# VH-VL binders against q8ixk2r445to577, part 50

Target 1, 133 residues: q8ixk2r445to577
Amino acid sequence: FFGMLQNKGLTDYCFDYNPPDENQIVGHQVILYLCHGMGQNQFFEYTSQKEIRYNTHQPEGCIAVEAGMDTLIMHLCEETAPENQKFILQEDGSLFHEQSKKCVQAARKESSDSFVPLLRDCTNSDHQKWFFK

## First folded at step 3 (VH-VL)

Design b24 (framework fv_axatilimab)
Fold by ESMFold2-Fast, scan of step 3:
Structure b24 (fold): chain C 133 residues (1-133), chain A 120 residues (1-120), chain B 107 residues (1-107)
Amino acid sequence: as target 1 above (133 residues)
Amino acid sequence: EVTLKESGPALVKPTQTLTLTCTFSGFSLSTYGMGVGWIRQPPGKALEWLANIYWNDDKYYNPSLKNRLTISKDTSKNQVVLTMTNMDPVDTATYYCARTRYSDYYFDYWGQGTMVTVSS
Amino acid sequence: DIQMTQSPSSLSASVGDRVTITCRASQDISNYLAWYQQKPGKAPKLLIYAASTLQSGVPSRFSGSGSGTDYTLTISSLQPEDFATYYCQQYYSYPYTFGGGTKVEIK
């Protein structure tokens, strides 16, 4: 399925990716921003390969967590999804990052009013529960 | 051949700002996934990671020092610059720059290091 | 932050000895661990990454093992050039953290 990927705990916030250059969609951190309902920079597709894809009508970006990091970044999609790009969306709404054995959590950036998705130990917190709208 | 070399002042007074430059060859920060980090080592103590910058200008800072650190790059000059504010004698250390990748966050090639002493 | 504890802080050994150095993480780091060798007055050199993968050009007497929270660096037959301080580093979670180091000294 596809749509805006919204957090149950931070109910007004969605996955958001707004690259500074439309021809350079790779390499920046995925953020959380107020859900606007317009799709565009908040429109993602969850694939049968467990990928979270961005901008399906242009060169496709896939969300990844690199070794040693807890931040989600935009990477180029590959023909066969690598393990660092696989997220299992569970029935309870948890996004389980297979390679790290961690869950995606909505978190506040220190000393700011902004929020980002980060890998954290899996808990039953609503801040770790996501759904497509 | 990959080489990195640190440059900057050997002596800094307390409260001053330190600026260090890493100049490298054998790779480019225009290459997808490429990055450079800074690591320091006080005399007789362990290594401490400070900051990384990547080809796409993504920046990461050690949270215990983030309010004091700024990292930047000049891809055309093959340089990465680290700035650290409000220097204190406990910041006396050898500062290293090293190559890393966005897929592999270990450091495979290191500069020789530059010793920075903070003293009045 | 993930705490990395190395044991021992120092050890004395003779040429030809088998040496083992242990690194323990405060949480599971899923093999995202590197080992570095640092000789006096020199920069660290990468020996091993991904817990057990030997870096190109590193002698086969060096090996890494372990999983979860406990990792070991082994030198199967210590050579004169191996007297150095060894550091582990986790790169599983930001911020990256290093162990306190293990100094391998001549007996």
Scores: ipSAE 0.000, ipTM 0.531, lowest interface PAE 16.0, mean pLDDT 85

Design b25 (framework fv_axatilimab)
Fold by ESMFold2-Fast, scan of step 3:
Structure b25 (fold): chain C 133 residues (1-133), chain A 120 residues (1-120), chain B 107 residues (1-107)
Amino acid sequence: as target 1 above (133 residues)
Amino acid sequence: EVTLKESGPALVKPTQTLTLTCTFSGFSLSTYGMGVGWIRQPPGKALEWLANIYWNDDKYYNPSLKNRLTISKDTSKNQVVLTMTNMDPVDTATYYCARTRYADYYFDYWGQGTMVTVSS
Amino acid sequence: DIQMTQSPSSLSASVGDRVTITCRASQDISNYLAWYQQKPGKAPKLLIYAASTLQSGVPSRFSGSGSGTDYTLTISSLQPEDFATYYCQQYYSYPYTFGGGTKVEIK
């Protein structure tokens, strides 16, 4: 699938990657931001290797979670996807990170009005349901 | 000013169902990201989180309570209702409702609490 | 579930004392920690959130610190109105869990 990866529960919010420095695009946290329908920093590809790719940069970025962490960060894509870059998008919209046994959830960042996707224990909540738009 | 107030029966018999209502003012559950949770405290014991409900009707429950809990809201009345089935003397506690916000957020305003005693 | 362990369970202190209460999470909670104060017969009151951010209206003698699994609430100079039970809470993951509480008693 291609497009904006939107949250079912947090209905106006999409996966967004907008690093502060274009020369250091890798290693920053993926955020959630209001869906704008313009592609760019919100355009992602879900691949047959179960990767979520950031299409607007060369070399292409792939979303990953480091061992023991819960934050989704941008890494370089590999020829063969490593386990930390694999997310299983289920028919019900859950996005399951097999290596950690956790699901991607739309969550508030600290005490702010900012939102981020984080790994959390899997629930049946709409906050853990995602779809391409 | 944000206020919350719990109401419900002070006495419940074992095996009965408890229904508690939280009535609030100063905010609305139609506001994006807003939520209300329930927390209880047995006499002399620690606080235990029970359930949260959010503006979009998303619900979260403490899994240790084994499907005994139901949380619902009536946005037009500024009310959140908690139902707990099969009450036992161990469920004797002060029950609080409190304001929270969408996910990974604390409880910033609390009701005064309502004491529920479970006894024959 | 994330277990929250508070230490000590109780302490006796005098007005003017520096009081420290610790809270340990069974896993990294990335500063998603709140501290509440509860006076006898009253509802809990939020003191600190995000491990170290003081809630509006809370006296500056209260401070929070820590990261990862280990967190501390400090009262720099204990006042008479501070005798209460203090609870930590993680809001990193459901179910939300609270510490066992620390009762601060007059010496």
Scores: ipSAE 0.012, ipTM 0.661, lowest interface PAE 8.1, mean pLDDT 88

Design b26 (framework fv_axatilimab)
Fold by ESMFold2-Fast, scan of step 3:
Structure b26 (fold): chain C 133 residues (1-133), chain A 120 residues (1-120), chain B 107 residues (1-107)
Amino acid sequence: as target 1 above (133 residues)
Amino acid sequence: EVTLKESGPALVKPTQTLTLTCTFSGFSLSTYGMGVGWIRQPPGKALEWLANIYWNDDKYYNPSLKNRLTISKDTSKNQVVLTMTNMDPVDTATYYCARTRYGEYYFDYWGQGTMVTVSS
Amino acid sequence: DIQMTQSPSSLSASVGDRVTITCRASQDISNYLAWYQQKPGKAPKLLIYAASTLQSGVPSRFSGSGSGTDYTLTISSLQPEDFATYYCQQYYSYPYTFGGGTKVEIK
């Protein structure tokens, strides 16, 4: 699948990657931002290796979860996807991170209207349901 | 398994500072994302959120009470402390501490509450 | 601040009844809503979070629904232990705010 990865419960928000340092496009946290429908920073590809790939800037990035953390970070893609970069997009819209056995959830940052995707125990919450648009 | 308990004075005079301690077990504030908050409830009235503190020592306060509240933690003792300055009879309430989590600002386990009466 | 309005403020019901209580937010809170049960003299107990997700250990007769600004807590078959005051809470926007409560009384 390709497109903007939108949340079912937080309906106006999409995966977004816009690092502050244009000379280092990997290593920063993935955020959720108002869906603008124009692709760009919100355009992601779900690959046959179960990667969530970001191709808007070079080099290409793949979303990963670092050991012991629950945040989604942009890493360099590898020839063979490592386990920390594999997400299973299920038919119910859950985005399951197999290595941690947790699901990606839309969550709000404190004292801000900013939102981020976080790994949490899997539930049937609409905040854990994602779809490409 | 998760338990929280509030302690502090039952009676406070107007203009004094209130200090409440929350002692908990069954979880740690060293765990990523974990937090503890304080909520109060005046007799017969609704719940009002006061403050949250998180594993990384980030602190957040209800803006309506800003400059009156200070929240702190001692992770090694499993304790969170709230201070509230310049107490007024309108601050008479049951004060609760409760567990919360960063990104999920609801409260899944609550202490029994401690009644604080403000009178002269 | 987001204002949370609950209706009704109180209701009378009998064991076995279906009870519905409503919570209205002054703006869209995108399902960042929790429901609590509070019995006299006791602390609130979390029932539901994310508008419709049941907290572990809470009986299935409790359910939450809604979206946007309007949310509902339903008790499908009221039991004696369910007579309590129920509160909603939004956690979409800081500061977090609670509804005024709905008291469910024995008929």
Scores: ipSAE 0.492, ipTM 0.867, lowest interface PAE 2.6, mean pLDDT 90

Design b27 (framework fv_axatilimab)
Fold by ESMFold2-Fast, scan of step 3:
Structure b27 (fold): chain C 133 residues (1-133), chain A 120 residues (1-120), chain B 107 residues (1-107)
Amino acid sequence: as target 1 above (133 residues)
Amino acid sequence: EVTLKESGPALVKPTQTLTLTCTFSGFSLSTYGMGVGWIRQPPGKALEWLANIYWNDDKYYNPSLKNRLTISKDTSKNQVVLTMTNMDPVDTATYYCARTRYGDWYFDYWGQGTMVTVSS
Amino acid sequence: DIQMTQSPSSLSASVGDRVTITCRASQDISNYLAWYQQKPGKAPKLLIYAASTLQSGVPSRFSGSGSGTDYTLTISSLQPEDFATYYCQQYYSYPYTFGGGTKVEIK
């Protein structure tokens, strides 16, 4: 699967990676932004290793969740995907993070017009359902 | 088990400052993403959100009351303190503290509430 | 600020009845809505979040539905312990706002 990764509950929003500094594309949080249908910063690849890979800038990044945290951060991809970079896209649209046993949820940032994906206990919420477009 | 409990004065005179303490157990504000908020309810009226504080010491205040509110935490004591200045009879309400989480700004566990009457 | 309007303000019902409570937001809140139950003299208890997700330990007779601006809490078969006031809350936009409440009274 590849394309724009869109939320079922927050229907107009897609995964987006737009780091503030092109010299340091790794280490920043993945955000949600209005789906524009153009790929680019919203184009992700779901790999056979269960990675969510970002190929728009170099070096290529893989979404990970750091130990003890709930935010999705861009890390460098490894030859063999580490457990913290593995996500299972399930038939109901849930995006399950294997290492933490939690699901990716669309959430709003306080005092801003920004939305972000966060790890939360798995539920049947539409805010935890994702699909590629 | 998660528990929260409010403490503070039951009676406040107009123009005085109210200080309320929330003491909790079963979770820590050292945990990434964790927060505690304050909500009040005047007799027979709706719930009104006042302020939130988070694990990283980020603070958010209801804009209608921002100039009167201060929220702080003592992570090692599992306590959150709310201070409200210039109390007025319209501030008479039951005050609750409750757990919240960054990204999930609903409140999943609540204290029993403490009634504060502003009169004289 | 987002205004939350609940209807009805109160209703009378009997044990076994199907009860429906509505919450309307002044703008689209994209399912960032929670429902609370409050019994007299007690703190609110979370029932539902994300419009339709049941909180752990809440009986399955409670359900939430809706999208956009219009949301509904349904109790499929009212029990004696369900007589309470119910509140909705939006958490789409700061500051977070609550509905005026719906009191479910015994008939």
Scores: ipSAE 0.225, ipTM 0.796, lowest interface PAE 4.2, mean pLDDT 90

Design b28 (framework fv_axatilimab)
Fold by ESMFold2-Fast, scan of step 3:
Structure b28 (fold): chain C 133 residues (1-133), chain A 120 residues (1-120), chain B 107 residues (1-107)
Amino acid sequence: as target 1 above (133 residues)
Amino acid sequence: EVTLKESGPALVKPTQTLTLTCTFSGFSLSTYGMGVGWIRQPPGKALEWLANIYWNDDKYYNPSLKNRLTISKDTSKNQVVLTMTNMDPVDTATYYCARTRYGDFYFDYWGQGTMVTVSS
Amino acid sequence: DIQMTQSPSSLSASVGDRVTITCRASQDISNYLAWYQQKPGKAPKLLIYAASTLQSGVPSRFSGSGSGTDYTLTISSLQPEDFATYYCQQYYSYPYTFGGGTKVEIK
């Protein structure tokens, strides 16, 4: 699937990747931002290898979670997806991170009203349910 | 089993500083995303959130009370401490500590509460 | 700050009744809402989070619904142990705020 990856519970917000430095895409956190429908920083591909790819940069970026962390960060894609880059999009909309056995949840960033996707214990909450628009 | 228990003085005089300790078991503040918060309830009134502290030592305070509140933790002792300065009779309330998580800022397990009366 | 308004402030009901309590937020809170039950002299107990997800161990007669700014807690068949004060809480925006409470009294 291609498109905007939108949260079911936080209904106005989509996965968004817009690093401050256009010359270095890797190492920055994925955020949630108001869905704008213009593609660009909100356009992702879910692949047969269970990757979430950011195709607007060359080389392509792939969302990953480092061991012991709960934040989603951009890594370089590899020919064979490493385990930290594999997310299973379930039929109920849950996005399951295979290596950590946790689910991606829409969550508040620090004490601000800004939102980010984070790994959390899997629940049946709507803020752990995602769909491509 | 998750348990939390508040301790501190039952009586405080106006202008004094209140110090409350929350001691808990069944979870650790070294666990990613884990937090403990403080909520108070004046007699017959609604609940009011005061402060949260998280596994990474991030602290959040109710802005209406921020200049009076300090929250800290001792992860190895399973304790969270709240300090509130310049107590006033209007601060008379039952004070609760409760478990929370970063991103899911509801409170799933609560202590029994400790009543603090502010009077001369 | 997001203001949470509960209606009614109190109600009288009989065992077996269907009870509905409403909570209105001053702005859209996108289902970041929890419901608590508090019995006299006791700490609050979490009933529901994410507007409609039942906490483990909470009886199925409790349910939550709603979206945007308007949310409802329903008790489908009131039991003697359900006479209590109920509070909603938004956790969409810091600072986290509670409703004024709804006291469910025996008729």
Scores: ipSAE 0.005, ipTM 0.538, lowest interface PAE 13.9, mean pLDDT 86

Design b29 (framework fv_axatilimab)
Fold by ESMFold2-Fast, scan of step 3:
Structure b29 (fold): chain C 133 residues (1-133), chain A 120 residues (1-120), chain B 107 residues (1-107)
Amino acid sequence: as target 1 above (133 residues)
Amino acid sequence: EVTLKESGPALVKPTQTLTLTCTFSGFSLSTYGMGVGWIRQPPGKALEWLANIYWNDDKYYNPSLKNRLTISKDTSKNQVVLTMTNMDPVDTATYYCARTRYGDYAFDYWGQGTMVTVSS
Amino acid sequence: DIQMTQSPSSLSASVGDRVTITCRASQDISNYLAWYQQKPGKAPKLLIYAASTLQSGVPSRFSGSGSGTDYTLTISSLQPEDFATYYCQQYYSYPYTFGGGTKVEIK
């Protein structure tokens, strides 16, 4: 799948990668933002290795969850995807992170107007359901 | 703190080219997602969006004016320039530059505006 | 192009009144709607974005609601500094378009 990774419950919000430094693509948190349908920062690819790739710049970034964390961080893609970079997109729209046994959920960032994807216990909530446009 | 300021005011004759510079501080167009747009308002009328430019040099123009508009940036100087060709008295308006963010499209900080009068 | 229709074009109100301004889009804009306040001789000020999210520093008496094609700006208890012209703007698609404005005048 290619394109905008949109949330079913938080309608009109998409995965977005907006690092503070355009020359340092890796190491920052993935956010959620209003889907604009025009920008490189919201285009992702779901690969056969179950990666969510950010293809805007080279080298390509891959979304990962670091051990003990619940936030999604941009890492460098590897030739063989490590387990912390694998997300199972299920038929019901859930994004399941097998290594942690948790699901990606749309959530409001503490004390701000911003939204972010976070790992949470899996539920049947629409805030945990995602689809590519 | 974020500030923007338009050059001008300007008196322009019909058929001439208008050039306006937006100089800003408190943010950089080297910041991912950052952008600046231009909006105008004829006396007593509604706001009309003209063009946006973003950190990655993506440019968007109002289709009704696209063949007359050029937007550019100088990131090192914190400036965005709008050029509009073949000016007509109906283009008389207050012209604003404003900050935006890619995907936001809301203009959160505005310049004070500059009056452009098109007359002989 | 998406046409934005504001109503009323003007209204008269007193301090303490509840004021409601409506904005209608010619097609579904999926909450991609901002509201601005403009005082005479001044630049517009962002009040609300994403149809219902208050910009930082904007008083809580301002609220936005709506979905699809119909949106509303409400001022729960009008203050003297709120006499101004209000504009809605869609950012669902280019070109961005603004409503015609609603002038809130002293009764």
Scores: ipSAE 0.005, ipTM 0.536, lowest interface PAE 13.6, mean pLDDT 85

Design b3 (framework fv_axatilimab)
Fold by ESMFold2-Fast, scan of step 3:
Structure b3 (fold): chain C 133 residues (1-133), chain A 120 residues (1-120), chain B 107 residues (1-107)
Amino acid sequence: as target 1 above (133 residues)
Amino acid sequence: EVTLKESGPALVKPTQTLTLTCTFSGFSLSTWGMGVGWIRQPPGKALEWLANIYWNDDKYYNPSLKNRLTISKDTSKNQVVLTMTNMDPVDTATYYCARTRYGDYYFDYWGQGTMVTVSS
Amino acid sequence: DIQMTQSPSSLSASVGDRVTITCRASQDISNYLAWYQQKPGKAPKLLIYAASTLQSGVPSRFSGSGSGTDYTLTISSLQPEDFATYYCQQYYSYPYTFGGGTKVEIK
């Protein structure tokens, strides 16, 4: 499935990836931003390998979480998805990160008014519920 | 052909700052995803990663040494510089620079290494 | 940090022997593993990356296998130029860490 990946609890916010430059697509943190309905930086694909792909630029990016970290980082997609790039979108809307056994939650960044997706213990909160629009 | 070469002092006194330069050819740090890292090896010991720098000026440091390390690049000169403060005899090692890529952090081509001895 | 343990620390072998060395990670590294060869007084050379992909120019007698936490480097028929120390490296998570090395010596 394709679309904007929107949060149920933080209802105006979607997954957003805005690399500083089109030649710097890898290694930056995925953020949450106001849903604008225009696709582009907010358009993601959920694949049969349980990847969340960013297809706006080539090469394609895949969201990953490095071991011991809780932030979602853009990485290069691999032919066979590694475990750190696998997210199970469950029927209740939770995004379960298989390798860490944690859920993706909409969270405040530092002391700012900015929001980011982070790995947290699964709590069944609406802030951990996601849907493609 | 990809080549890298380290340069810097062979002898450093305790408490001094070490500065090493890596000069390379056959690739550019203006190419997306390209990076250069530093790895050291004390005599008879295993390899230890120190720092990486990438085309976009992103920098990563070994946390055990982070407060002592600074890595920088001059893309136009094909050079990467590592600075390490407060040198100690336990920092005696051969220091290597090597090419890496963002997303694939293995090292495919290595310089010959430069031996740095720390003693009074 | 991810701890990389190599075994054995050293082994003795003859030309023509099949040599196997192992590398174990303290957690799943999803095939983000490289193998290097280092001859005395020389820089390491990349042999294998992504656990099993042979670097261009490396002889086909070298192969890598494994998954999860357990990885193996195999030399199918040891040649005189293969006597060296071999290191594994995980690049799944920074800081990137190396194994302690396996020295392959003449019997």
Scores: ipSAE 0.005, ipTM 0.535, lowest interface PAE 16.6, mean pLDDT 86

Design b30 (framework fv_axatilimab)
Fold by ESMFold2-Fast, scan of step 3:
Structure b30 (fold): chain C 133 residues (1-133), chain A 120 residues (1-120), chain B 107 residues (1-107)
Amino acid sequence: as target 1 above (133 residues)
Amino acid sequence: EVTLKESGPALVKPTQTLTLTCTFSGFSLSTYGMGVGWIRQPPGKALEWLANIYWNDDKYYNPSLKNRLTISKDTSKNQVVLTMTNMDPVDTATYYCARTRYGDYPFDYWGQGTMVTVSS
Amino acid sequence: DIQMTQSPSSLSASVGDRVTITCRASQDISNYLAWYQQKPGKAPKLLIYAASTLQSGVPSRFSGSGSGTDYTLTISSLQPEDFATYYCQQYYSYPYTFGGGTKVEIK
């Protein structure tokens, strides 16, 4: 699958990656932003190796969760995907991070209108259900 | 071992500015996701959250006090500084700094607290 | 702001007693709830986070439960060192807010 990775519960929001410097694409947090349908910063690929890839240029960016953390950050893709970069997209739309045994949830950043994807205990909530548009 | 310690004046006069410093060890604010917050507790009352600062210099303030609060960090010195303007007797409290993490996390290690009395 | 209401405000108990403290949020906080223990003159100590996850080094007699808006802290068999004030805290959204506290006193 590839395209805009959209939330079932927060229906207007998509995975978005907007690094502060276009020449420094790794090390920053993945956010959720209003889906614009044009790809660009919202275009992701789910690979057969269970990776979520940001770009097709080298070096390629892959979403990861560091040990003990719950935020999704952009890392360099590896030749063989490390466990912290593997997400299992299940049939019900849940995005399961096997290493932590947690699910990706659309969560509010502060009390603002800003949202981010975070690892949380798995529930059957629509805020934990994702699909490619 | 993680430790935090608050320092600052014990007595402040009304209308003055309070400056408190949190000095910590056992972790760094250069570490991804790390943060430090400030919480206060008036004598015999509940805890009240004031502000958080994170490794990336993101800052969050209690909106009831936002126009009076400034939080900053010096990562090289392992210090976080809270400044509160226009002190009033109702601001008399024990002030704590505590470690937290970005992305909805509680306070896992706390300093001993520093008592600040506001009186003329 | 999310209001956190604790009950009771105080209780008297004996060593060996089962103690329960409740915390109610004014809206769904999706398990982003922590419990702290505070002894007189000391800083709070984190006991439980994510509603039910025990912090490292905290005795197994402490447990947390609940979901949505209603949460409970249980001490299965009260020990002398457990006489303290307990606070719940939501960290679902800013501003972070605490309950009013529950003082556990010797009977």
Scores: ipSAE 0.006, ipTM 0.548, lowest interface PAE 11.7, mean pLDDT 86

Design b31 (framework fv_axatilimab)
Fold by ESMFold2-Fast, scan of step 3:
Structure b31 (fold): chain C 133 residues (1-133), chain A 120 residues (1-120), chain B 107 residues (1-107)
Amino acid sequence: as target 1 above (133 residues)
Amino acid sequence: EVTLKESGPALVKPTQTLTLTCTFSGFSLSTYGMGVGWIRQPPGKALEWLANIYWNDDKYYNPSLKNRLTISKDTSKNQVVLTMTNMDPVDTATYYCARTRYGDYGFDYWGQGTMVTVSS
Amino acid sequence: DIQMTQSPSSLSASVGDRVTITCRASQDISNYLAWYQQKPGKAPKLLIYAASTLQSGVPSRFSGSGSGTDYTLTISSLQPEDFATYYCQQYYSYPYTFGGGTKVEIK
């Protein structure tokens, strides 16, 4: 699958990656932003290696969660996907991060009115349900 | 109780294909995130990872073995099979199968190992 | 491939000693590191995963520490049953790679 990765519970919000510099496309946190339907910073690909890939800029980025962390960070894609970059998109819309055994949830960013995807214990919440548009 | 046991030939001639079977109990490869891997150890040397297979039939191979490896599973029989083509005396080793969970540990339960000698 | 360099290759120790084994990855592995104990003629046994999490049933004298590229296994008070070879393993990326092993011998 590819397209805008939208949240079922936070219905108007999509995965969004807006790097501040064309030469530094990795190292920043993935955010949630109002879905605009135009692709660009909201266009992601779910790959056969279970990566969530950001192909809008070069070099291509892959979403990762570092050990002990709960934030989704953009890293460089590798020839063999490391475990911290693997997510299972299930039929019910859950996005399961296998290494941590946690699910990606739409959550409010600390001290902000902004939203971000974070790893949380898996629940049947619509805030943990995702789909490509 | 989780148990794994390797089986296969103790002796293999150079150029032949090795087939090893891992039979396990106490868990299922239908369980989400569950996997089984193969690791080998030549006499007196370090451990070398060979291949993993997971509940969803995802397969991973050590690239250094130049596609000599095939891993498969029979979930209903609780078995994982590894084949390795074109055996060479340097492939003489104890071969282990072990349980893993995708991105969790590496390997938490191991079989006893089966010694495979490649000679003559 | 990520290379795991383990040191020392061997050490001699007495019961009651504090033993330290180090493992260095050629790249940052973000704590995706396991430690195994292997006794002669036996399969390896998982001691620690995620660099510092003790596997269920493993004695508390074993501990893991480190981050990034540098990791350590410590045995706080060596017991007779601890004489074995110890291996580190990264599971950050495929292929999974092991260190060369550290043999802990009786002095």
Scores: ipSAE 0.000, ipTM 0.523, lowest interface PAE 17.9, mean pLDDT 85

